# Designs tried in a protein design chat: VHH binders against Putative polysaccharide deacetylase (cda1). Part 19

Target 1, 320 residues: Putative polysaccharide deacetylase (cda1), of Schizosaccharomyces pombe (o13842)
Amino acid sequence: MYETRDLTGNAGKPVDTNPWPNNSKIAVSFVVNYEEGGERSLLYEDEGFETFLTEAGLMPFPNRPVRERSIESCFEYGSRCGFWRILNLFKKHKVPFTCWAIGQAVEKNPVVVGAMEEAGCEVGSHSHRWINYEGVPPETEYEHIKKSVQAIQKASPSNSAPRSWYTGRASLNTRKLVCQVYKDLGLPQPFDSDEYNDDYPYWVADPLASKPGAEDDKGLLIVPYTLEVNDMKYAVAPGFCNSDDFYTYARDAFDVLYEEGLEGAPKMMTIGLHCRLTGRPGRFRGLQKLMEHITSKEGVWVATREQIAQAWSAKHPYKA
Below, E stands for the ipSAE of ESMFold2; O stands for the ipSAE of ESMFold2 at other seeds; V2 stands for 0.75 times the mean of E and O plus 0.25 times the DockQ between their complexes.

## First folded at step 9 (VHH; framework vhh_7pa5_2)

Design e3 (from b1 with F107T Q110F; at its last look DockQ between E and O 0.01; V2 from the best seeds 0.00; counts 0 for: pae E 17.5 > 2, placed apart)
Fold by ESMFold2, look of step 9:
Structure e3 (fold): chain B 320 residues (1-320), chain A 127 residues (1-127)
Amino acid sequence: as target 1 above (320 residues)
Amino acid sequence: QVQLVESGGGMVQPGGSLRLSCAASGFTFSDYAMSWVRRAPGKGPEWVSYISSGGGWTRYADSVKGRFTISRDNAKNTLYLQMNSLKPEDTALYYCARSDLTYYRGTSSFSYHMDVWGQGTQVTVSS
């Protein structure tokens, strides 16, 4: 599957059929990462405390085999306050987001799944733990993937399994393992967001097919994600210093893609958010400004990743 | 009371086939990965094969690859090992074992984490 790289994509050519409803000029996917309770901690038998995307930023505490309550407390802000502040904004503007939900985080606070479903949001999976899966044996990752699907489904009032998938810190086995778990559970293949490389969804060969192009190759739809229009940049360098940095960057990315859509090349855009980061009041102002900007424009479709995937595949089906 | 009970062993000639079964009770079978392990005369335990909790991810020891097939029926709480092209070297007491593989403690080392074992079923391949 990764024997070669696709450096070509569409070679700069826009799609010839606009898949977005109402002839929208852009499809916008807001993503809320719900990770709180899945991060590293000695409480969960990890080797140390979490050091990634924390308030410790560029000068992290030295990692060691102890619990760091200050970091745990910052994650708790995300689940206790930040998640709800963000959800309420989306309810106010009557637009949905897709959640990347960590299975263990859902197990420890299941009410968030029902709250998101009631608001019309999609609950996708972020695997079971918030860790780097590159170093995790495939056998263990399989069980994590399955456990995350089951945890989300169990917490779901509609008993819905996640249709959208993002691991983030994935292994070279992750994509195939995810597809295998979904097949084993009798679920249709998920839409895979473990790519960052295009402004359109696109098809790849089904990882479970005997070979690319074979009769059993049903394809796998990629719905790219983002690491740059993403509030993680509050916690990495060079990054955002204040909420206007986030707002300005995200607005400018939106405006460029919107203008391209007006010129006949309607694309998609993703905006990544974290409950513990943008949920902080000072950072939240940037999201408020961005939401007002995006929702004030004509021809903008704010949609879940499942909705984007369905609209795309209806107009651009896989050609095995 | 968690229990694993193997069956299907016996004596066969080289080149023959056997199908081992392992009946599971007292736990949610579909939540656990499973393995077959064997103990040959004069040797310690040797891992033979692994299957994920959902059935779709499998592994085999090099010595049995291509000849043995692990499978499971989660509706019947049963693990299987189809053994074809049997060799005298396959003579052993065969155990099924339960694994919990859902945790990770920051190491890259893989372990099957086998915590429950059956009493075994004897397979003898006569020379």
Scores: ipSAE 0.540, ipTM 0.831, lowest interface PAE 2.6, mean pLDDT 92
Fold by ESMFold2 at other seeds, look of step 10:
Structure e3 (fold): chain B 320 residues (1-320), chain A 127 residues (1-127)
Amino acid sequence: as target 1 above (320 residues)
Amino acid sequence: QVQLVESGGGMVQPGGSLRLSCAASGFTFSDYAMSWVRRAPGKGPEWVSYISSGGGWTRYADSVKGRFTISRDNAKNTLYLQMNSLKPEDTALYYCARSDLTYYRGTSSFSYHMDVWGQGTQVTVSS
């Protein structure tokens, strides 16, 4: 796997059958990352404190083997306040999001899973810890993947296992390991979002097949994610200085894809959110403006990633 | 009480086959990865094979790859080692061992932490 790259995709050709319901011109996936409690800390036997996507911005000093309570406190804002503020906005507009939930974060605050299910949102998995899995032994990563699925399912009032998957800082083994864990648990393969490279879902070979194109190749559906229409840009440089920067960038990305849909090439768009970032009131205004813009347009389908995957698969099934 | 009990050892001629079993009790077997480890006369322990807690991810020492197959039945709380094409060098006391691999130490290197061991079953390959 990954010995070659697909630099071609569809070579700019639109798909010939619109998979979106009601002849929608765009499918919009809002994603809420729930990471709070899964991040690096000496409490969890990590070697240092969390430095990625924090209020500290770019830290000029090396990480140290200590706790940084201020950073931990900012993550706690995400779980205590930001998550709920964001959830309430989606309830107000009567549209769903997909959550990437970290298994350990769910174990430490399981009530969020039931709250999301009650609101009609999808709870997917973000693996067990919020760490870089590059260099983690595949044997350990397997057990993390399995633990995250079990944690989410245990917290689920409907006993639902996650159908959508995103690791983010993945290893070269992650995709195969995820599929192997799901097979071992007797679950359908999840929809994989560990790609950033297209504006619609697409199929790849089943990583568990004997070889690509073989009779046992059932395919794996990729539902791409984004690192650019993403509130992580509040915490990286150069990035968003204020909520209007987020709003106007995301609005413009939406408008471009929406216009392409009006011209016969309907696609999907993802918007990535973090509880501790957009959940802050000053940043939250940008999400409010974006939600008003998107929900005011005709021909827009705001859906979970599972819904998008199902609609796509029905019209564009895998052909090995 | 946590227990691992191996069985299925014996004497076999070179080229023969044996199937080892390990019965687990006193813990949730499906939560743990498992290994086989062997100890030849006059030598220290040698890791032989590993299987993930769900059964779908396995590894083998180079000396046994292609000849041995590890498997597990989580409904029966039993670990297996199918040993084919046996050689005199495979003569050893074979242990099954439980591993907890969910502890990640940040920058720690690869490790098979084995915290519970059986008493072993003897495999002798000679003619």
Scores: ipSAE 0.491, ipTM 0.807, lowest interface PAE 2.7, mean pLDDT 92
ESMFold2 (binder alone), look of step 9: mean pLDDT 82; pTM 0.821
ESMFold2 at other seeds, look of step 9: ipSAE 0.490; ipTM 0.807
ESMFold2, look of step 10: ipSAE 0.000; ipTM 0.213
ESMFold2 (binder alone), look of step 10: mean pLDDT 82; pTM 0.818

Design e4 (from b1 with S111Y H113G; at its last look DockQ between E and O 0.01; V2 from the best seeds 0.00; counts 0 for: pae O 23.6 > 2, placed apart)
Fold by ESMFold2, look of step 9:
Structure e4 (fold): chain B 320 residues (1-320), chain A 127 residues (1-127)
Amino acid sequence: as target 1 above (320 residues)
Amino acid sequence: QVQLVESGGGMVQPGGSLRLSCAASGFTFSDYAMSWVRRAPGKGPEWVSYISSGGGWTRYADSVKGRFTISRDNAKNTLYLQMNSLKPEDTALYYCARSDLTYYRGFSSQYYGMDVWGQGTQVTVSS
């Protein structure tokens, strides 16, 4: 599947002058990563404690086979406090987000799924564990993908399976495995966000087809994500030092894309959030400012990734 | 009680075909990946094939690739192995095994976290 790269995309040409509902000039996808309870821990039979996107910074001997309760405690803040603080802001502004939910995290705190559904938010899947899948055997990754879908569906008051997918630290097999699991479960193929490379959704060949362009190639819709308009930059260098850094960067990204939309090239934007990071009060102020800025503009469609995917595919169906 | 019961073994001539079945009970069959493992006379176990819990991801040992097909019917709690173009070296006791793969940390196509095994069904290929 990854034997070649598409470095061309749309070659800078506008794809559609009116792709979004109500003649909107930008589609904005807020994403909330719900990872707490899926991270590495000896409690979960992992070889060590979690060291990525934490408050702890650089630690001496970070690969020791012990539990690190301070890091676990910081993750617990995300599930106990940060998630709810963020959700309440979105409810106040009456706009939705898409959640990337880790299956194991949902199993350990299932009430978050119902809370998100009640607020009109989409609950997508972030696979079952919050780990690097690069070296995980495909056989194990398959079962993780399936468990995450089932965990989310079980926690869902509406018995809804996730329609949107993001792994993040994916393997070269991930995309095909996700599609295979959904087919095996009798579910519609999900919208894939394991790309960072465009301001539009776009189609790729169906990974389950005999070959690209074959009669059985029904396509797969990519809805790109972001690692730069993302609060993970509070925890990686060079990154955000304070909430104003996050706010001004995200505002400027929004303003550029909004202006391009006004000039006849409406696009989409994603903003990535983590419960344990932006959910901290000092960082949360940046999200509050951003929300006020975005919701003050006319012609802005704040939508779930499923809504964006559906709007796009209705106007741009796949052609093998 | 978790139980796996194999059937469908027997004697067959080289080049023939045979279909093994494995009936599962006492657990949610569709939650588990499954494997076939065989043990030839005087030898240790040899992994033959694997199928994911949903049925769509399969693996085969090189010695059987192209000749054997693993499948499952989750509604009937049954695992199958279709064995074609059988050879004398396929003679073995064939076991059905259940796998829990969620914490598998190493790569090995011969080990799939197998925790429950059946008693086996004998396959004999001779003229």
Scores: ipSAE 0.505, ipTM 0.810, lowest interface PAE 2.8, mean pLDDT 92
Fold by ESMFold2 at other seeds, look of step 9:
Structure e4 (fold): chain B 320 residues (1-320), chain A 127 residues (1-127)
Amino acid sequence: as target 1 above (320 residues)
Amino acid sequence: QVQLVESGGGMVQPGGSLRLSCAASGFTFSDYAMSWVRRAPGKGPEWVSYISSGGGWTRYADSVKGRFTISRDNAKNTLYLQMNSLKPEDTALYYCARSDLTYYRGFSSQYYGMDVWGQGTQVTVSS
């Protein structure tokens, strides 16, 4: 797998049929990453403390085999405060988000799943741990994928398994393993968001098919994610210095895609959020401004990734 | 008012040398520790080196030990990075950064909190 790259896509051609309801000019997916409790820590027998997307920014030295309570404390802010602040904003505006939840984080704080379901949000899977899965043996990765699905389903008041998938730091085996786990559990194939390369969903061949185009090739829907309209840029350099930077960038990205939709090329947009980052009050103001901007516009569909996937599939079914 | 301006980047053959400079203004330079950080194409940022406010204590990332030398001239408000034996993997945008460091209880100088960054200077090592 991944022996070739699709550098062409639609070659700039608009899709044939607008799949968005009410002839919407843009579909907007807010994503909230719930990672707190799944990150690296000696408490979880990892070799060091978490250094990715933290308040510490760049670490001046290589990671060490010690606990760093300041970083752990910042993650705890995400689960204790940031998650709820963000959830309350979406409830106020009556629009949903999709959560990518880390299975271990859910196990350690299961109430967040019910809270999100009650608010009309989708709870997808972010795998079981918040680690780099490159180099993890396929046998172990399989069990992590399965455990994350089970953890989310167990915490779900509706007993719902996640329909949307994002690993992030994936292995070359991840996509096939995810599909295999879902098949083994008797669940419909999930919608895969481990791509960053387009402004609309698209089909690839089913990784479990005997070969592309075969009778058993049912396709796999890709629903791209983003690393650019993403509050992770508060935690990188050069990145966002203040909440106006986040708001302005996200607003401008929205306006460009919205304008393209008005011109006959309606697309989707993703906005990535992290509980511990945008959940901080100073950064949160940027999200508030963005929500006001987006929800004040006509022809905007704010939807979960499952809703976007289903609307797309209905109008653009897979043709092997 | 606080400003850091890097210079001295450029293209060089493998095995070559470059000397980066960082001119500091708008603050008392000698009160602050300084660092160099780099961002290679397609990679995240990587800390390179640290120097104490007085210049007498330095640290280096393993990837550059023995090849790079950090120094400072507090009279000229300038930070330097001498880069020798350059390799293609040293290709990156190099930033100087001001550190607002304190000791943490139970820790020594393990943390180099960086609060102000320069614009960066490009270093390209290519045959």
Scores: ipSAE 0.000, ipTM 0.072, lowest interface PAE 23.6, mean pLDDT 88
ESMFold2 (binder alone), look of step 9: mean pLDDT 81; pTM 0.815

Design e5 (from b1 with Y112S; at its last look DockQ between E and O 0.73; V2 from the best seeds 0.00; counts 0 for: pae O 4.0 > 2)
Fold by ESMFold2, look of step 9:
Structure e5 (fold): chain B 320 residues (1-320), chain A 127 residues (1-127)
Amino acid sequence: as target 1 above (320 residues)
Amino acid sequence: QVQLVESGGGMVQPGGSLRLSCAASGFTFSDYAMSWVRRAPGKGPEWVSYISSGGGWTRYADSVKGRFTISRDNAKNTLYLQMNSLKPEDTALYYCARSDLTYYRGFSSQSSHMDVWGQGTQVTVSS
């Protein structure tokens, strides 16, 4: 599956001059990562405490076999306060987001799934734990993937399984394992967001096919994500210092893509958020400003990743 | 009460076939990965094969690849091992085992992957 790289894409040519509903000039996907309760902790028999995307992320610290309650407490802010602050903003503006929900985090606070569904948001899967899957055995990763789907579906008032998938810190087996789990559960293949390399959805070969291009190759739709227009930059260096850094960068990315849409190349944009980061009041102001900017423009479609995937695939079906 | 009961063993000549079954009860079978493990005379346990909880991901020991097929029927709560082209070296007591693979320690594995075992079924391959 990763034997070659596609460095060409569309070679800068527009794929479709009107891919989005209502002649929209840009599709905007806000993504809320719900990770709180899935992170590393000695409480969960992990080897150490969480060190990634925390309030301590710019200071050197060794991982060690103790609990770090200050970091755990910061994650708890995300689930107790930050998630709700963000959700209420989206309800106020009547636009949806897609959630990357960690299965274990959902198990420990299932009420968030119903709250998101009631608000019209999509609940996708972020796998079961918030860890680096690079070194996780495929057998274990399979069961994590399955457990995350089950946890989200169980918490869902509509009994809905996630249609969108993002692992993030994935293994070379992850994409195939995800597809295999969905097939084993009798679910449609998910839309895969474990790529960062384009401003459009695009098709790749079905990982379960006998070979790329074969008759059993039904394709897998990629809906790219971002590590760049992402509030994780508050917690990595060099990154965002204050909420205006986030706002200005995200606004400028939106304006560039919006202008390209006006010129005949409408694209999609993703904005990544974390409950414990942008949910803090000082950082939240940046999201408020961004929301006002985006919702004030004509021809903007703020949509879930499932909606984007469906609109795109209706006009661009896979051709094996 | 969690229980695994193997059946289908017996005596077979070399080159023959057997199908082992493992009946599961007392738990939600479809939530667990399953394995077959065998113990040859005078030897310790040898892992034979594995199947994911959904059935779509399998793995085999090198000694049985191409000859054995693991499968499961989650509606019947039953695990199977189809054994073809049997050799005298396959003579062993065959156990069904339930795996808990949802646990992973980040920098190294410290967890047990097989938490419930059956009593075993004897397979004897001899003239």
Scores: ipSAE 0.476, ipTM 0.799, lowest interface PAE 3.0, mean pLDDT 92
Fold by ESMFold2 at other seeds, look of step 9:
Structure e5 (fold): chain B 320 residues (1-320), chain A 127 residues (1-127)
Amino acid sequence: as target 1 above (320 residues)
Amino acid sequence: QVQLVESGGGMVQPGGSLRLSCAASGFTFSDYAMSWVRRAPGKGPEWVSYISSGGGWTRYADSVKGRFTISRDNAKNTLYLQMNSLKPEDTALYYCARSDLTYYRGFSSQSSHMDVWGQGTQVTVSS
């Protein structure tokens, strides 16, 4: 696996059959990353404080073995305020999002899972910790994956295990390890979003099969994500300076894909959000504007990633 | 109260087979990855094999690959090591060890994550 790269995809050909319900011209996935409580801290015996996707930008001495209470406080805003502000907006517009929840963050604030389920949102897994898994031993990563699934399921009033998976800072072993954990737990294989390379879902060979195309190859559905239509750009340079930058970029991305759908190539779009970033009032205005724009259009399907995966699979099943 | 008890050791001719068992008690067995470690005469401990808490991910030392198979039965709280094609250099005291791998502090190649050990079972392959 990964001996070669797939640089071809569909070679620019639109997929023949529109899988989206009601002949929709675009499927839109809002994603809310719930990470607060899973980030690096000496409180959790990590080697230092969190430096990624913070308000502090490029720090002069980022590898000091101390706690940075100001950064921890900024994360806490996400769980205390930002999450709820975002959830309330989606309830107001009666559309769902998919959450990728960090297992440890869920353990430390389990009420968010029930709140999301009540609102009709999907709760997927973001693994157990919010760290870089490149270089983490596969043995440890396995146990993190398993612990995250168990934490989310335990917090779920419906006892639901996550169906959507995204690690983000993944290892070369992550995809196979995730599938192995789900198999070991007797759960259906998840939909994998650790790709950024297409406007359509697509199938790859089941990483657990004896070989690609064998009788035991049931496939793995990829539902791509985005690092560019993503509020992380408020916290990385060069990025968004204000909420109008976020709104304008996301609106323009939506409009291009919507127009392509009107011309016969209906695709999917993802918008990535973080509770501690877009949950801030000044940034939140950009999300409000985007929501108004998207929900004002006919032929738009705002859906969970599970709904998108199911609609896709019904029209485009895996061919081993 | 937390306890690991190995059994199944003995004397075997080269090319023979043995199956080791490790009975676990006093903790939730299915929450922990498990390993086999051996100590040959005059040598320090050598990691032999690992199995994930769910059973589906395994690893082996190069010296035993293809000959040894680790498995577990989480319903019976038991770890196994099937040893085939035994060689005189496999002669050692074999230990069952529990690992907690859910926490990762940084890069390490040490076996410092093994926190509970059995008393060992002797395997002797007569040369």
Scores: ipSAE 0.376, ipTM 0.755, lowest interface PAE 4.0, mean pLDDT 91
ESMFold2 (binder alone), look of step 9: mean pLDDT 82; pTM 0.835

Design e6 (at its last look DockQ between E and O 0.04; V2 from the best seeds 0.00; counts 0 for: pae E 20.8 > 2, placed apart)
Fold by ESMFold2 at other seeds, look of step 9:
Structure e6 (fold): chain B 320 residues (1-320), chain A 125 residues (1-125)
Amino acid sequence: as target 1 above (320 residues)
Amino acid sequence: QVQLVESGGGMVQPGGSLRLSCAASGFTFSDYAMSWVRRAPGKGPEWVSYISSGGGWTRYADSVKGRFTISRDNAKNTLYLQMNSLKPEDTALYYCARSDLTYYRGSLSYHMDVWGQGTQVTVSS
């Protein structure tokens, strides 16, 4: 895995068969990252406090051995207020999102899983901690993956395990480890979103197969994510200064893909959100405007990543 | 009471084989990774092998690679070590150990927090 890079993809060719229901011209995946309680803290025996994706900006000495209550308070806004504000907007518009939930964050506030399920949203896994897994030993990462699945399933009123997977700051071992955990737990293989490189789902070889193309190669479906149409840009530079910056960029990305769909190339789009960022009232206005724009258009399918994966694979099955 | 009990040790000639077992009780075995550790006469503990909680990931010390195989049966709460092509330097007291996740010094790692009493393996002509 990762021995070579696929720089070609479909070579600019549109798919021949529209997999989206009702002849939709675009599939839109809203993603809500639920990370609050999984971030670095001395409270959790980490080496320092979390500085990434907060209002605090760039803090010096990110590995300082102290607690920073102001940053912890910013995360708490996400779980206390921002999550609920975002959920209520999606309930109002009667469309779902996919959540990538950090296992430890779920353990510390399990009520969010039931609330999302009741609203028709998908709860996927974001692994157990919100940390960089590059340097984590594979044995430890395996157990994190397993613990996150179990935490989400335990919090689920329907006892449902997550079907969608995103680590973000992944290791080179992550994809294989995720598949191995799901197999060991007797669960269906998840849909992997640790890619940013296309406007379609696409297949790769099953990391657990004896070799690519073998009889045991059932494939792994990739459902790409985004780092551009993503409210993380409020917290990095160059980025969004205000809610109109987010709205305008996301609207324009939507309009381009929608127009391509009208011209015969229906694609998917992802919009990444964080409870503590877009959940702030001033930023939230941008999401409100975007939701109104998207839901006012004909031929738009706002769906969970599981729904997108299932619709895609039904029309574009894996061919080893 | 959390307990690990090793068995299957004994005397064997060089080149022989032996299978160790470790019976676990008092905890949910399938939630924990497991290790085998050995102590040769006059030496400190030497990690031998590791298996993840689900059984899908294994690691071996260089000194035993290709000769030893770790496995587990989560339905029977039992850990195994199949030892082939045994050598005199494999002579040691072999322990079964339970791993626990810990965030020590800013990283998540395994600590072996529960140990059995060990089973003696002696490889001698």
Scores: ipSAE 0.000, ipTM 0.386, lowest interface PAE 14.2, mean pLDDT 89
Fold by ESMFold2, look of step 9:
Structure e6 (fold): chain B 320 residues (1-320), chain A 125 residues (1-125)
Amino acid sequence: as target 1 above (320 residues)
Amino acid sequence: QVQLVESGGGMVQPGGSLRLSCAASGFTFSDYAMSWVRRAPGKGPEWVSYISSGGGWTRYADSVKGRFTISRDNAKNTLYLQMNSLKPEDTALYYCARSDLTYYRGSLSYHMDVWGQGTQVTVSS
């Protein structure tokens, strides 16, 4: 896989038909990453503490084999406070999000799955651990994928397996392994969000097919994600200094895509959130402002990634 | 000084079991991942097994998977290898080594910077 790159996409052409319900001009996917309990820690027999997307910014002593309780405490804020603050905002506005849930994080705090389902949100999978899978052996990655699906399904009051998938720090094997696990578990193939390269879903060949275009090639729907309209930029450089930076950037991205939809090219937008980052009160104000802006507009469809995938594929079926 | 000392080798019949130990000193054992490596007569070194510093992540060569179990006791600074269902092909000098695991171009690589002297395992009727 990935022997070539698709630099062309749709070559700037609008899609043939508007897939969004009610002739909406934009589909908006809010994503809440639930990672707390899946990050690196000596408690989980990792070689060191977590250094990525923390309040500490650049760490002077990376890869130390010790616990850093301050970092662990910052993650705990996400699960104890930030998740609930964000969930309550979405309940107030009566719009859903999709969660990228880490399997181990769900095992350690399973009540969040039921809370999200009750609110009408989608619980997708973020794999089992919050680590870089590039260095993980393929057989271990397979087992992590399976464990994450099972953990989420077990915690689900409806016994639902995740339909949407995002690893993030993926290996070159991840996409095929995910599809293989779902097939082995007898589950429908998930929608894959491990891409950042377009403003609408698109099809690729089924990685399990004998050859692209073969009779057994049922396709794989890609629903792109984002690293730029993403609150991770509070914790990296160059990034957001305050909640107005996040709000104005996300607002401007929304306005551009909304205006393109008004002109006949409706697209999708993703906004990435982390419980421990935007869940902090000072940063949360930016999300509040963005939510008011988006929900004040007509012709906006705030939807789960599963809903977006289903609407798109119904109007743009795969052609093997 | 940094030192690794293996013990527990010996002669066993095919199908038998042995438990190897490796005593570590001169460094903080719980901070480091560890490997077992073996060298059969006339052959180069063959990686056998790996365990993370905390003990929760283990790997095995295909030739020993399902028969050998690596473990560690960080309170006693000791690494273990339980070898079951031994075969004549397992005859070798077994070393413990302080290890790093790296991922390079889709493959795992093991780097070993400190080695023990080895303990002989002989599987013969």
Scores: ipSAE 0.000, ipTM 0.120, lowest interface PAE 20.8, mean pLDDT 89
ESMFold2 (binder alone), look of step 9: mean pLDDT 85; pTM 0.847

